# VH-VL binders against Chromophore lyase CpcT/CpeT (cpcT): the designs that were tried, part 4

Target 1, 201 residues: Chromophore lyase CpcT/CpeT (cpcT), of Paulinella chromatophora (Freshwater filose amoeba) (b1x536)
Amino acid sequence: MSASLSQLVHQLSARFNNQQQAFDNPPLYAHIVVNCRPLVHLLPGSLLIEQSYAMDPLKPYRIRVLRAQTRDEKLIIFSYSLSDEQKYWGSVYEPERMLKIEEKDLQAIEGCNYIVRKKNSNFIGEVEPGCRCLVDRKGVTTYIVSKFELTNKGEMRTLDRGHNPVTHEQLWGSLGGVFEFNRTTDFSKEIPYDWIEEWKK

## First folded at step 18 (VH-VL; from w2 with heavy chain Y109S, light chain Y31W)

Design b7
Fold by OpenDDE, last read:
Structure b7 (fold): chain C 201 residues (1-201), chain A 120 residues (1-120), chain B 106 residues (1-106)
Amino acid sequence: as target 1 above (201 residues)
Amino acid sequence: QVQLVQSGSELKKPGASVKVSCKASGYTFTSYDMNWVRQAPGQGLEWMGWINPRTGDTTYAQGFTGRFVFSLDTSVSTAYLQISSLKAEDTAVYYCARGFYGGYEEFDSWGQGTLVTVSS
Amino acid sequence: DIQLTQSPSFLSASVGDRVTITCRASQGIDWYLAWYQQKPGKAPKLLIYYASRLQSGVPSRFSGSGSGTEFTLTISSLQPEDFATYYCQQYNNWPTFGGGTKVEIK
């Protein structure tokens, strides 16, 4: 489990881009950049994740802190929101700004953690059971259904959908079905050695 | 909007071969994995394996190696199941079923099934 | 392989009845359990996934619960169109299906 946790964090620590997908099918897929960069001054497994349109990388439409840990013999990625999150927009491009994030700025988002499995050589994750991961979009509350695959080749696939919390009907999601990203920048070298040592315990 | 349309019923003699097609529409074909499931007459469901349309990698369940071959034609968003050296016990309805990650996810879309009858 | 045992195999019920079907796994499968409905001559239809999530478009009278080794599908008020065979499926490992539960008219 320790080795898997380390591997998961290493593979997550990267910039991902779906440029090829967006270029091949512009009407179905927006051009998205995902940055997942270690927050080296926080607890082990902490990553700042920003999702942006490629045309406006400094204004993420989603910013979170993820923390990968083992709990009850399972790999869990805990999700946190940031207080006054706009302060940190684009921080993944300015590491010195990431240092401004403190533990007290993190608020756990109940029901939005990912349960991760390692199958074959890949990691597959899904938002934890239940319909508790709520998000408000344009005045409409939905619960998030989210899956991802992280391959050992550096590829990432994501499937994100929003469902009506009462009727469970899908209200939003990717038009083509699944976003497919390639790893374009490696941030894994920024992972503190102290984290790795901690995971070996 | 998501549809999996399979080829029609087949009647074959023992020792012959059959190739069932599964044409996908309403989504990006290569974004999901394709599973195959067998159902003998009056029996339950049996998972046969899956194919990754992105890589072409195949995984066959125990008991479905050798005579069973999964293949693809991504240009027409179609998956294929070929069965060679057909036996009477191969008589069944064969389904293609979409999954996010092979056999490790639920099957959210199914083809209508293809009946393969093997009889002398 | 993980074996799934459904109970009962056959169930006779009337319209309006509360119906409960159980699926037991030979080992822990966490929440990786789905329920399907199959009518004669038709392909299975996904009802519930991840143990308790209702598939989009499925009526709210269907619900799933459980974790680990014991799971339940519940139809709160059986409707005429609900007479069918129901299968559970685990996908924590290579997928396996339960033997099915046929819900018949009483």
Scores: ipSAE 0.912, ipTM 0.955, lowest interface PAE 0.6, mean pLDDT 96
Fold by OpenDDE, fold request of step 21:
Structure b7 (fold): chain C 201 residues (1-201), chain A 120 residues (1-120), chain B 106 residues (1-106)
Amino acid sequence: as target 1 above (201 residues)
Amino acid sequence: QVQLVQSGSELKKPGASVKVSCKASGYTFTSYDMNWVRQAPGQGLEWMGWINPRTGDTTYAQGFTGRFVFSLDTSVSTAYLQISSLKAEDTAVYYCARGFYGGYEEFDSWGQGTLVTVSS
Amino acid sequence: DIQLTQSPSFLSASVGDRVTITCRASQGIDWYLAWYQQKPGKAPKLLIYYASRLQSGVPSRFSGSGSGTEFTLTISSLQPEDFATYYCQQYNNWPTFGGGTKVEIK
């Protein structure tokens, strides 16, 4: 499990881009860049994740801190929001700015953790059971249904949907279905040695 | 709207071959994996395996190796199931079913099914 | 393979009744359990996934609960269109289905 955790964090530590998909089918898929970069000064498994439109990479529409850990023999990615998050926008492009993030700035997001399985050398993750991961979009509250696949070849697939908390009807999501990302930059070498040693215990 | 439309019913003799098609629409065909499920008359559901439309990789459940072959034509968003050397016990309704990751996810969309009858 | 045992195999009920179907797994499957409805001559229809999430478009009278090895599908108030066969399915390992529960009109 510790080996799997290390592998998961290594594979997540990257910049992802769905350029090919967006270019092939512009009406169905926006051009998205996902940055997931180790927060080397925080607890092991901490990653800053920014999701942005490729045309405006310094203004993420989503910024979170993810922390991959093992709990009860399961791989869990804990999700945190950042206090005054706008001050950290685009910091994945400026590591010195990432150092300004402290543990006290992290706020756990209830119901938004990912449960991760390893199947056929790939990682499959989904928002934890229940309908508790709530987000507001244009004044409408939905719960998130989110899945991802992380292949051992560095590819990432994501499926994000928003559902009505009462009726459970889908209210938003990609028209084509699944976003398909390719790994464009590797940040895994930034993973602190201390984290790796901790995972070996 | 997501749709999986399968080919029509088949009547075959033992030893013959059959090829069932499953045409997908309403989503990006290569973005989901395609599963095949069998249901013998009056029986339950049995998973046969899955194919990855992105890579062409196939996984066959135990008991469905050899005579059963999954294939694709991505240009027409279609998955195929071919059964060779048909036996009477192959008589069943065959379903294609969409899943996010092979057989490790729920099947959120199904074809209408294709009845294959094998009789001498 | 993981075995799923549904109970009961058959049940008779009336419109308006509360119906509960149980699915037991031979080993722990966490929350990776789905419920399907199948009517004669039709393909299965996904009702519940991830143990308790209602599939979009499915009436709210359907609900799922459970984790580990014990799971239940509940229809709070049976409607005429709900008479059908229901299957549970696990997908924590190679997917397997329960034997089915046929809900018939009393």
Scores: ipSAE 0.914, ipTM 0.956, lowest interface PAE 0.6, mean pLDDT 96
Fold by ESMFold2, look of step 18:
Structure b7 (fold): chain C 201 residues (1-201), chain A 120 residues (1-120), chain B 106 residues (1-106)
Amino acid sequence: as target 1 above (201 residues)
Amino acid sequence: QVQLVQSGSELKKPGASVKVSCKASGYTFTSYDMNWVRQAPGQGLEWMGWINPRTGDTTYAQGFTGRFVFSLDTSVSTAYLQISSLKAEDTAVYYCARGFYGGYEEFDSWGQGTLVTVSS
Amino acid sequence: DIQLTQSPSFLSASVGDRVTITCRASQGIDWYLAWYQQKPGKAPKLLIYYASRLQSGVPSRFSGSGSGTEFTLTISSLQPEDFATYYCQQYNNWPTFGGGTKVEIK
């Protein structure tokens, strides 16, 4: 499982862009950039993720810290929010600012971890069961269904939708709502060798 | 509204071939994988495999290699199941069903089914 | 190949009854289990996935529970439209289906 964890972190450590999808479908899909980059000074598997519209890359609509780990022989991506998120906007482009993020700034997001399976050469992940990953959107509380597929060729597909916690009715996320990204920049060389050695133990 | 509309019933003789179509609407065809599921008369459900519309890659369950061929035409958002050298045991309803991760997924939308009857 | 065993294969019930159907997996499948309803002459309809997550548009009288190897579908108060055959499906690996549970009018 250490080899799969290392591969997962390598494949996540990248910039992704859905430019082809967005330009082929301009009214249906916004042009999104996803940056996911190692936080080399934090616990092994820690990644800063920023999701932004391509036209406004320094004002991400979502910034999180992820931590990929093996737990009970399962691959799990733990999700954390940052204290004072806006302070760190755009830091994924500035490694010196990334180094200022400390463990004390991380706050676990209840019920929002991803359970990951490796199938063939792909990683497929989904938010943990329990319908406990809650987000308020436009004044309405929803639980999030979030799925991703990450291929060994640098492709990433994501599906996100929100559901009523009582009725389970889908309240947002388009019916076809799958974003399709390609890897545009590789950050995997930034992964500390010490992380890989720790995973072998 | 997601819909999978399959071609009509087929009556065939042993040794013939059949091609079942499954036309998708209400979603981006290439965003989901297409699975095929068989149900013999009075019996349960049996997964046959899937096709990935993004790559054209196919996966066939054990027992469905050789005579069963999945294909697709993305220009008309349609998946196909072709069965050659039909046998009486191929008599069944054949369903298409979409999944986000091929067969590693729940099937949230199904075609209405196509009855293929093989009799002499 | 992960085998799913459903119990019972057949049951008779009245409108208003609480119905429980079980599905046992031959090996651990975590939460990767779905339940389907199939009425005669119709395609299966997804009721529950990820073991306990209710599909949008499915009545709240349906619920799912379990993880690992033992799973349960419950209908809290059976309605006339619920007389059907129910199937479990695992998707931890190449999918397999249970043998089905036919629910009929008593």
Scores: ipSAE 0.759, ipTM 0.900, lowest interface PAE 1.5, mean pLDDT 91
Fold by ESMFold2, fold request of step 21:
Structure b7 (fold): chain C 201 residues (1-201), chain A 120 residues (1-120), chain B 106 residues (1-106)
Amino acid sequence: as target 1 above (201 residues)
Amino acid sequence: QVQLVQSGSELKKPGASVKVSCKASGYTFTSYDMNWVRQAPGQGLEWMGWINPRTGDTTYAQGFTGRFVFSLDTSVSTAYLQISSLKAEDTAVYYCARGFYGGYEEFDSWGQGTLVTVSS
Amino acid sequence: DIQLTQSPSFLSASVGDRVTITCRASQGIDWYLAWYQQKPGKAPKLLIYYASRLQSGVPSRFSGSGSGTEFTLTISSLQPEDFATYYCQQYNNWPTFGGGTKVEIK
C-alpha cells in the first residue's frame, strides 16, 4: 500500500487546468486552475489545494488542506478547512506563505473525505458515503457528490454535484458535466524524502 | 437529458456476425466510459467489459476475449458491439451502460437493449 | 471474481408491505454496491449506489444499507409499480451482479 500512497501523493502534487476544454467551450466551461502542493512541514501527505478561475488566480473560490493516508488498508484523502481562509489565498504560489499554515489552523470537514482506489495505473476517488459532506450555496445546504479520476499521465477528470440532504434531489452541478484537466506544473519533487521513509513503516 | 439509443433487434444464423450500436446524447460522449452488459432470456445480468472513448482502450470480461469487439465512432457519439461467429448461446439482450470510470462504478444510464437471436 | 448472493430469489408480497432483500459478497467490497430495478422488457434502473445513496428521482420508500459483505435493499411500503426483479451489483472491482430477486404480487 505504501507504493500506492506515494504514487497518489506524487500525482496529486501538481498544477492542473482545463484550458483546452474552456477555450473550446467558453460559455459551457469556465477556465479553472487547480493547484495542489505539498505542505512539507506538516504531517506526511499534507497538500494545500487552491481552486480558482484562471483570470483571478489569487482569489480561489475554494482553499483546503488535504491529507492522503492509508487507513485500514484503504487510501483516504482527508479534507480540512482553514481558519480564516482569506488570509491564505494565493499561498500555493508562495512557498514561504505555505509554511505559515499550522496544524492548529486545520479543521476536519465532517464527511468530506475521499475514498480512493487504484485501478491499474489510475486513481479513482469519491467523497465518502453517508451524504454528510455539506456545502452552503446561495443560502441552501447541499451534500456533495464528487468524483475524480487521475491518470499517471497527469490527466484529471472531475464530476461535482450538490444534492438536497433530505430529498436527494440534485440542486446544482451539470448532470454529465465533467471537467477535464491536464497537469501543467509538477510539484512532486517538493515531496520530502522523509515522507517516503515514513510510508515504508 | 442523457439518453442511450440502441439499434433494433437482430435475427441471425449461427456463424454470422452482428454489430449492435449505442448512440449517446445529452452529455459529452467522451467524458464517460461505455460498458456492455448481456442478459440471456430469463436470466440475470452479465457484465461484458467497457471501452474508453478518450483513448479507445478496451477491457473485456473473462469469457468475452474472443468473438466480442467493442468500438466507437466519436463523430456520431456511438459505441458498437460486434459479435462474430455467432452461436446459439449468444442469444440475449445486449445493453450499453455508461460509467464514469469504466466498470468500477454504478451504471446510471442504460440503453433500451438490443435482442440478438441466433437460430438455424 | 467477487460473487454476489441475493436472497430471497423470489418474494411474494402485498401492496403496503415492507420488503427487504439481501446481497452477500464473497469478499469485502466496502461500500461499492448498487441496486437496480428491472421490469420485463426494460433496461435496469439504478435505485441505490454507494450502498446507501438514493439516486435522484427514486422514491424515498427505497433505501439501502450495509458495508463490507452484507447489504440490504428495503422498500418501506410496497407500491403496485414496485413489482419487478431487483439486482445488486458490486463495483469494487470488475463488476458482478447478484442473481436477482423477483418481487411479485400476492
Scores: ipSAE 0.764, ipTM 0.903, lowest interface PAE 1.4, mean pLDDT 91

Design b7
Fold by OpenDDE, last read:
Structure b7 (fold): chain C 201 residues (1-201), chain A 120 residues (1-120), chain B 106 residues (1-106)
Amino acid sequence: as target 1 above (201 residues)
Amino acid sequence: QVQLVQSGSELKKPGASVKVSCKASGYTFTSYDMNWVRQAPGQGLEWMGWINPRTGDTTYAQGFTGRFVFSLDTSVSTAYLQISSLKAEDTAVYYCARGFYGGYEEFDSWGQGTLVTVSS
Amino acid sequence: DIQLTQSPSFLSASVGDRVTITCRASQGIDWYLAWYQQKPGKAPKLLIYYASRLQSGVPSRFSGSGSGTEFTLTISSLQPEDFATYYCQQYNNWPTFGGGTKVEIK
């Protein structure tokens, strides 16, 4: 499990881009950049994740702190929001700014953790059971249904949907389906050695 | 809307081959993996395996190796199931069903099924 | 393989009834369980996934619960269109289905 956790964090620690997908099918897929970079000064498994449109990478439409851990023999990615998050926008491009994030700035997001499985050398993650991961999108509250796959080839696939909390109908999400990202930058080398040692315990 | 449309019913003799098609529409064909599920008359559902439309990689469930072959024609968003050396016990309705990741996710869309009848 | 045992195999009920179907797994499958509805001559239709998440477009009278090895599908108030066969499916390992529960009109 510790090896899997280490592998998960290594594979997550990257910049991802769906440029090819977006170019091939612009009406169906926006050009998105996902940055997931280790927060080396925080607890093991901490990653800053920024999702942005490629045209404006310094203004993410989503910023979170993820923390991959093992709990009850399961791989879980805990999801946190950041207090005053705007001051950290684009910080994935400026590591010195990331250092300003402290544990006290992290707020757990109820129901928004990911349960991760390892299947066929790939990681599959889903927002934890229930309809508790609530988010506002364009003034409308939805609960998130989210899946991702990290392949052993460095690819990432994501499926994010927003559903009406009452009717459960899908209100937003990709019309084409799954977003397909390629790994463009590796941040795994930034993973602190002490994290690795901790995971070996 | 998402649709999986399968080819029509087949009547075959033992020893013959059949190829069932499953044409996808309403979504990016390569975004989801395609599963095949069998249902013998009056029986339950049995997962046969899955094919990855992105890579062409196949996974066959136990009991569905050898005579069963999954294939693709991505140019027409179609998955195929070929069964060779047909046996009477192969008589069943065969379904294609999409999943986010092969057989490790729920099947949110199904073809209408293709009845394959094997009789002498 | 993981075996799923559904109970009951057959259930007679009336419109308006509360119906509960149980699915028991031979080993822990966490929350990776789906429920399908199948009508004669039709393909299965996904109702519930991830144990308790309602598939889009499915009426709210359907609900799923459970984790680990015991799961339940509940129809709060059975409607005429709900008479069908219901299957549970696990996808924690290679997918397997329950034997089905046929809900018949009383």
Scores: ipSAE 0.908, ipTM 0.954, lowest interface PAE 0.6, mean pLDDT 96
Fold by ESMFold2, look of step 19:
Structure b7 (fold): chain C 201 residues (1-201), chain A 120 residues (1-120), chain B 106 residues (1-106)
Amino acid sequence: as target 1 above (201 residues)
Amino acid sequence: QVQLVQSGSELKKPGASVKVSCKASGYTFTSYDMNWVRQAPGQGLEWMGWINPRTGDTTYAQGFTGRFVFSLDTSVSTAYLQISSLKAEDTAVYYCARGFYGGYEEFDSWGQGTLVTVSS
Amino acid sequence: DIQLTQSPSFLSASVGDRVTITCRASQGIDWYLAWYQQKPGKAPKLLIYYASRLQSGVPSRFSGSGSGTEFTLTISSLQPEDFATYYCQQYNNWPTFGGGTKVEIK
């Protein structure tokens, strides 16, 4: 479990890009960059994640703090929003700004944690059960069905869909259904050794 | 919108071979893994394994090694099940079903099934 | 190799009845449990996944509950079109299916 948690955080600590998919399928897939980088001064497993269109990397459409932990023999990625999100846009490119994020700035997002399993040397994760991860999109509240696969070769596939909380009908999703990313920058060397040692205890 | 369309029923003699096709449409074929599930007449469902269209890797459930071969042709979004040296016990409906990550997921779309009958 | 035991194997009920079907796993599978409906001559249809999440397009009279080793599928008000065999499936590991529950409308 401690080895799997360390591996998960290592594999998450990267920049991912779906450039091949976007180039090969221009009407179907936007060109997305996902940056996920250790917040070395916060609790073990903390990562800043920024998701942006490649043409506008300093204006992410989603910024969150993730915290990977083990709970009751399960790998869980806890999700947090930031107070005053826009203040931190682009911080994933500027470590000095990342250091200004404090624990008090984090707000847990109910129902949006990922339950993670390790299968065939890959990590597969899905938003926790309960249909409670709510987002407003185009004036309509939906719950998110979100799945990811993260391979030991640095590939990441994601599936995100929004559903009506009452009827469960799908209201939105990716044009081609699944985004496919490759690891383009490695941030795993930034993971504090103290985190790894803490997980062994 | 998402569709898995399988080839028609087959009547075979013991010792013959059969190749069942499963043509996918309405989604990016390589984004999901393809599973095969067997159902003998009047019986329950039995998972046979899957093929990963991104890598070509296959996984076969216990009891489905050797005579059962999964393959695919991504250029036409089609998965195949080949069964060689057919036995009477192979008489069943064979389904294709997609999963996001092999068999570690629910199967949200199924082919209509292909009846393979093996009779002496 | 995770075994799933469904109960009952058969049931007969009237239109409007509340029907429950149970699925027991031989070991813990958390929430990785799906339910399928299969009508004669047709492929299985996904009803419920992740133990309790209703699949798009499935009537709200269907619901799922449970975790760990014990799970239920409930039909709150049985309709004539619900005559079918119902299967549970676990996907915590390589998938296995329950033996099925045949539901007849009397």
Scores: ipSAE 0.708, ipTM 0.890, lowest interface PAE 1.7, mean pLDDT 91
Fold by OpenDDE, last read:
Structure b7 (fold): chain C 201 residues (1-201), chain A 120 residues (1-120), chain B 106 residues (1-106)
Amino acid sequence: as target 1 above (201 residues)
Amino acid sequence: QVQLVQSGSELKKPGASVKVSCKASGYTFTSYDMNWVRQAPGQGLEWMGWINPRTGDTTYAQGFTGRFVFSLDTSVSTAYLQISSLKAEDTAVYYCARGFYGGYEEFDSWGQGTLVTVSS
Amino acid sequence: DIQLTQSPSFLSASVGDRVTITCRASQGIDWYLAWYQQKPGKAPKLLIYYASRLQSGVPSRFSGSGSGTEFTLTISSLQPEDFATYYCQQYNNWPTFGGGTKVEIK
């Protein structure tokens, strides 16, 4: 589990891009850039994740802190929101700005953690059971149904949907279904040695 | 709207071969994995394996190696199941079923099924 | 392989009844359990996945619960169109199905 945790964080630590998918089928897929970069000054497994449209990478439509850990013999990615998050927008492109994020700025998001399995050589994650991961989009509250696959070849697949908390009907999600990303930049070398040593225990 | 449309019923003799098709529409074919499930008459469901349309990689469940072959034609968003050296015990309805990750996810869309009858 | 045992195999009920079907796994499967409905001559239809998530388009009278080794499918108020065979499926390992539960008219 420790080795798997280390591997998971290494593979997550990257910039991902679905350029090929978006170019091949613009009506179905927006061009998205996902940055997941280690927060080296925080607790082990901490990553800043920004999701942006490629046309405006400094204004993410989603920014979170993820923290990958083992809990009860499971791989879990804990999700946190950032207080006053706008001041951190685009900080993944300016590592010195990331250092301004402190533990006190992190707020756990109820029901939004990912349970991760390692199958074959891939990681498969899904938002934890229940309908508790709530988000507001343009004034409408939905709960998130989210899955991802992460390979050691630099590929990431995501499937995100929002559902009505009362009727459970899907309200948003990609028309084509799955977003397919390729790894374009490696941030894994930024993972602190102290984290790696901690995971070996 | 996601749809999986399978080829029609087949009647074959023992020793013959059959190829069942599964045509996908309403989604990006290569973005999901395709599973195959069979159901003998009056029996339950049995998972046969899956194929990854992105890579072409196949995984066969125990008991479905050798005579069973999964294949693809991505240009027409179609998955195929070929069974060779047919036996009477192969008589069943065969389903294709979509999954996010083959073998480790639920099957959210199913073909209507293809009855394969093997009789002398 | 993981074995799934459904109970009961057969269930007689009336319209409006609350129906509960149980699925027990031979080993822990966390929440990786799905429920399907199958009518004669038709393909299975996904009802519940991840133990408790309602598939889009499925009536809210269907619900799933459980974790680990014991799971339940509940139909709060049985409707005429709900008479069918129900299967549980685990996908923590290579997929396996329960033996099915046929819900018949009393």
Scores: ipSAE 0.908, ipTM 0.954, lowest interface PAE 0.6, mean pLDDT 96
Fold by OpenDDE, look of step 19:
Structure b7 (fold): chain C 201 residues (1-201), chain A 120 residues (1-120), chain B 106 residues (1-106)
Amino acid sequence: as target 1 above (201 residues)
Amino acid sequence: QVQLVQSGSELKKPGASVKVSCKASGYTFTSYDMNWVRQAPGQGLEWMGWINPRTGDTTYAQGFTGRFVFSLDTSVSTAYLQISSLKAEDTAVYYCARGFYGGYEEFDSWGQGTLVTVSS
Amino acid sequence: DIQLTQSPSFLSASVGDRVTITCRASQGIDWYLAWYQQKPGKAPKLLIYYASRLQSGVPSRFSGSGSGTEFTLTISSLQPEDFATYYCQQYNNWPTFGGGTKVEIK
């Protein structure tokens, strides 16, 4: 499990881009950049994740802190929001700004953790069971259904949907369905040695 | 909307081969894996394996190796199941079913099924 | 392989009845359990996934619960169109299906 955790964090620690997908079918897929970079000064497994449109990478439409850990012999990615998150927008491009994020700035997001499985050489994750990961979109409250796959080739696939909390009907999501990202930058070398040692225990 | 349309019923003799097609529409064909499920007459559902349309990689369940072959034609968003050396016990309805990640996810869309009857 | 045992195999009920079907796994499958509805001559239709999430377009009278080794599908008020065979399926490992539960008219 420790080895898997280490591997998960290493594979997550990257910049991802769906440029090819977006270029091939612009009406169905926006050009998205996902940055997931280790927060080396925080607890092991901490990653800053920013999701942005490629045209404006410094203004993410989503910013979170993820923390990959093992709990009850399961791989879990805990999700945190950032207090006053706007001041950290684009900080994935400025490591010195990332250092300003403190543990006290992290707020756990109820129901928005990911349960991760390792199947074959890939990781597959999904928002934890239930309908508790709530977000407001255009004045409508929905719960998030989100899946991802990390392949051993550095690819990432994601499927994000919003559902009505009462009727459970899908209200939003990609028309094309799954977003397909390629790894463009590796941040895994930034993972502190102390983290790795901790995971070996 | 998502649709999986399979080829029509087949009547074959023992020892023959059959190739069932499953044409996908309403989504990006390569974005999901395609599973195959068998259902013998009056029986339950049995997972046969899956094929990855992105890579072409195949995984076959136990009991479905050798005579069963998954294939693709991505240009027409179609998956195929070929069964060779047919036996009477192969008589069943065969379904294609879409999944996010092979056999490790639910099947959210199904073909209408293809009846393959093997009889002397 | 993980074996799934459904109970009952057959269930007679009337319109308006509350129906509960159980699926028991031979080992822990966490929440990776789906429920399907199948009518004669038709393909299975996904109802519930991830143990408790209702598939889009499925009536709210359907619900799923459970974790680990015991799961239930509940139809709060049976409708005429609900008479069918229901299957549970796990996908924690290579997928397996339950034996099915046929819901018949009483």
Scores: ipSAE 0.878, ipTM 0.945, lowest interface PAE 0.6, mean pLDDT 95

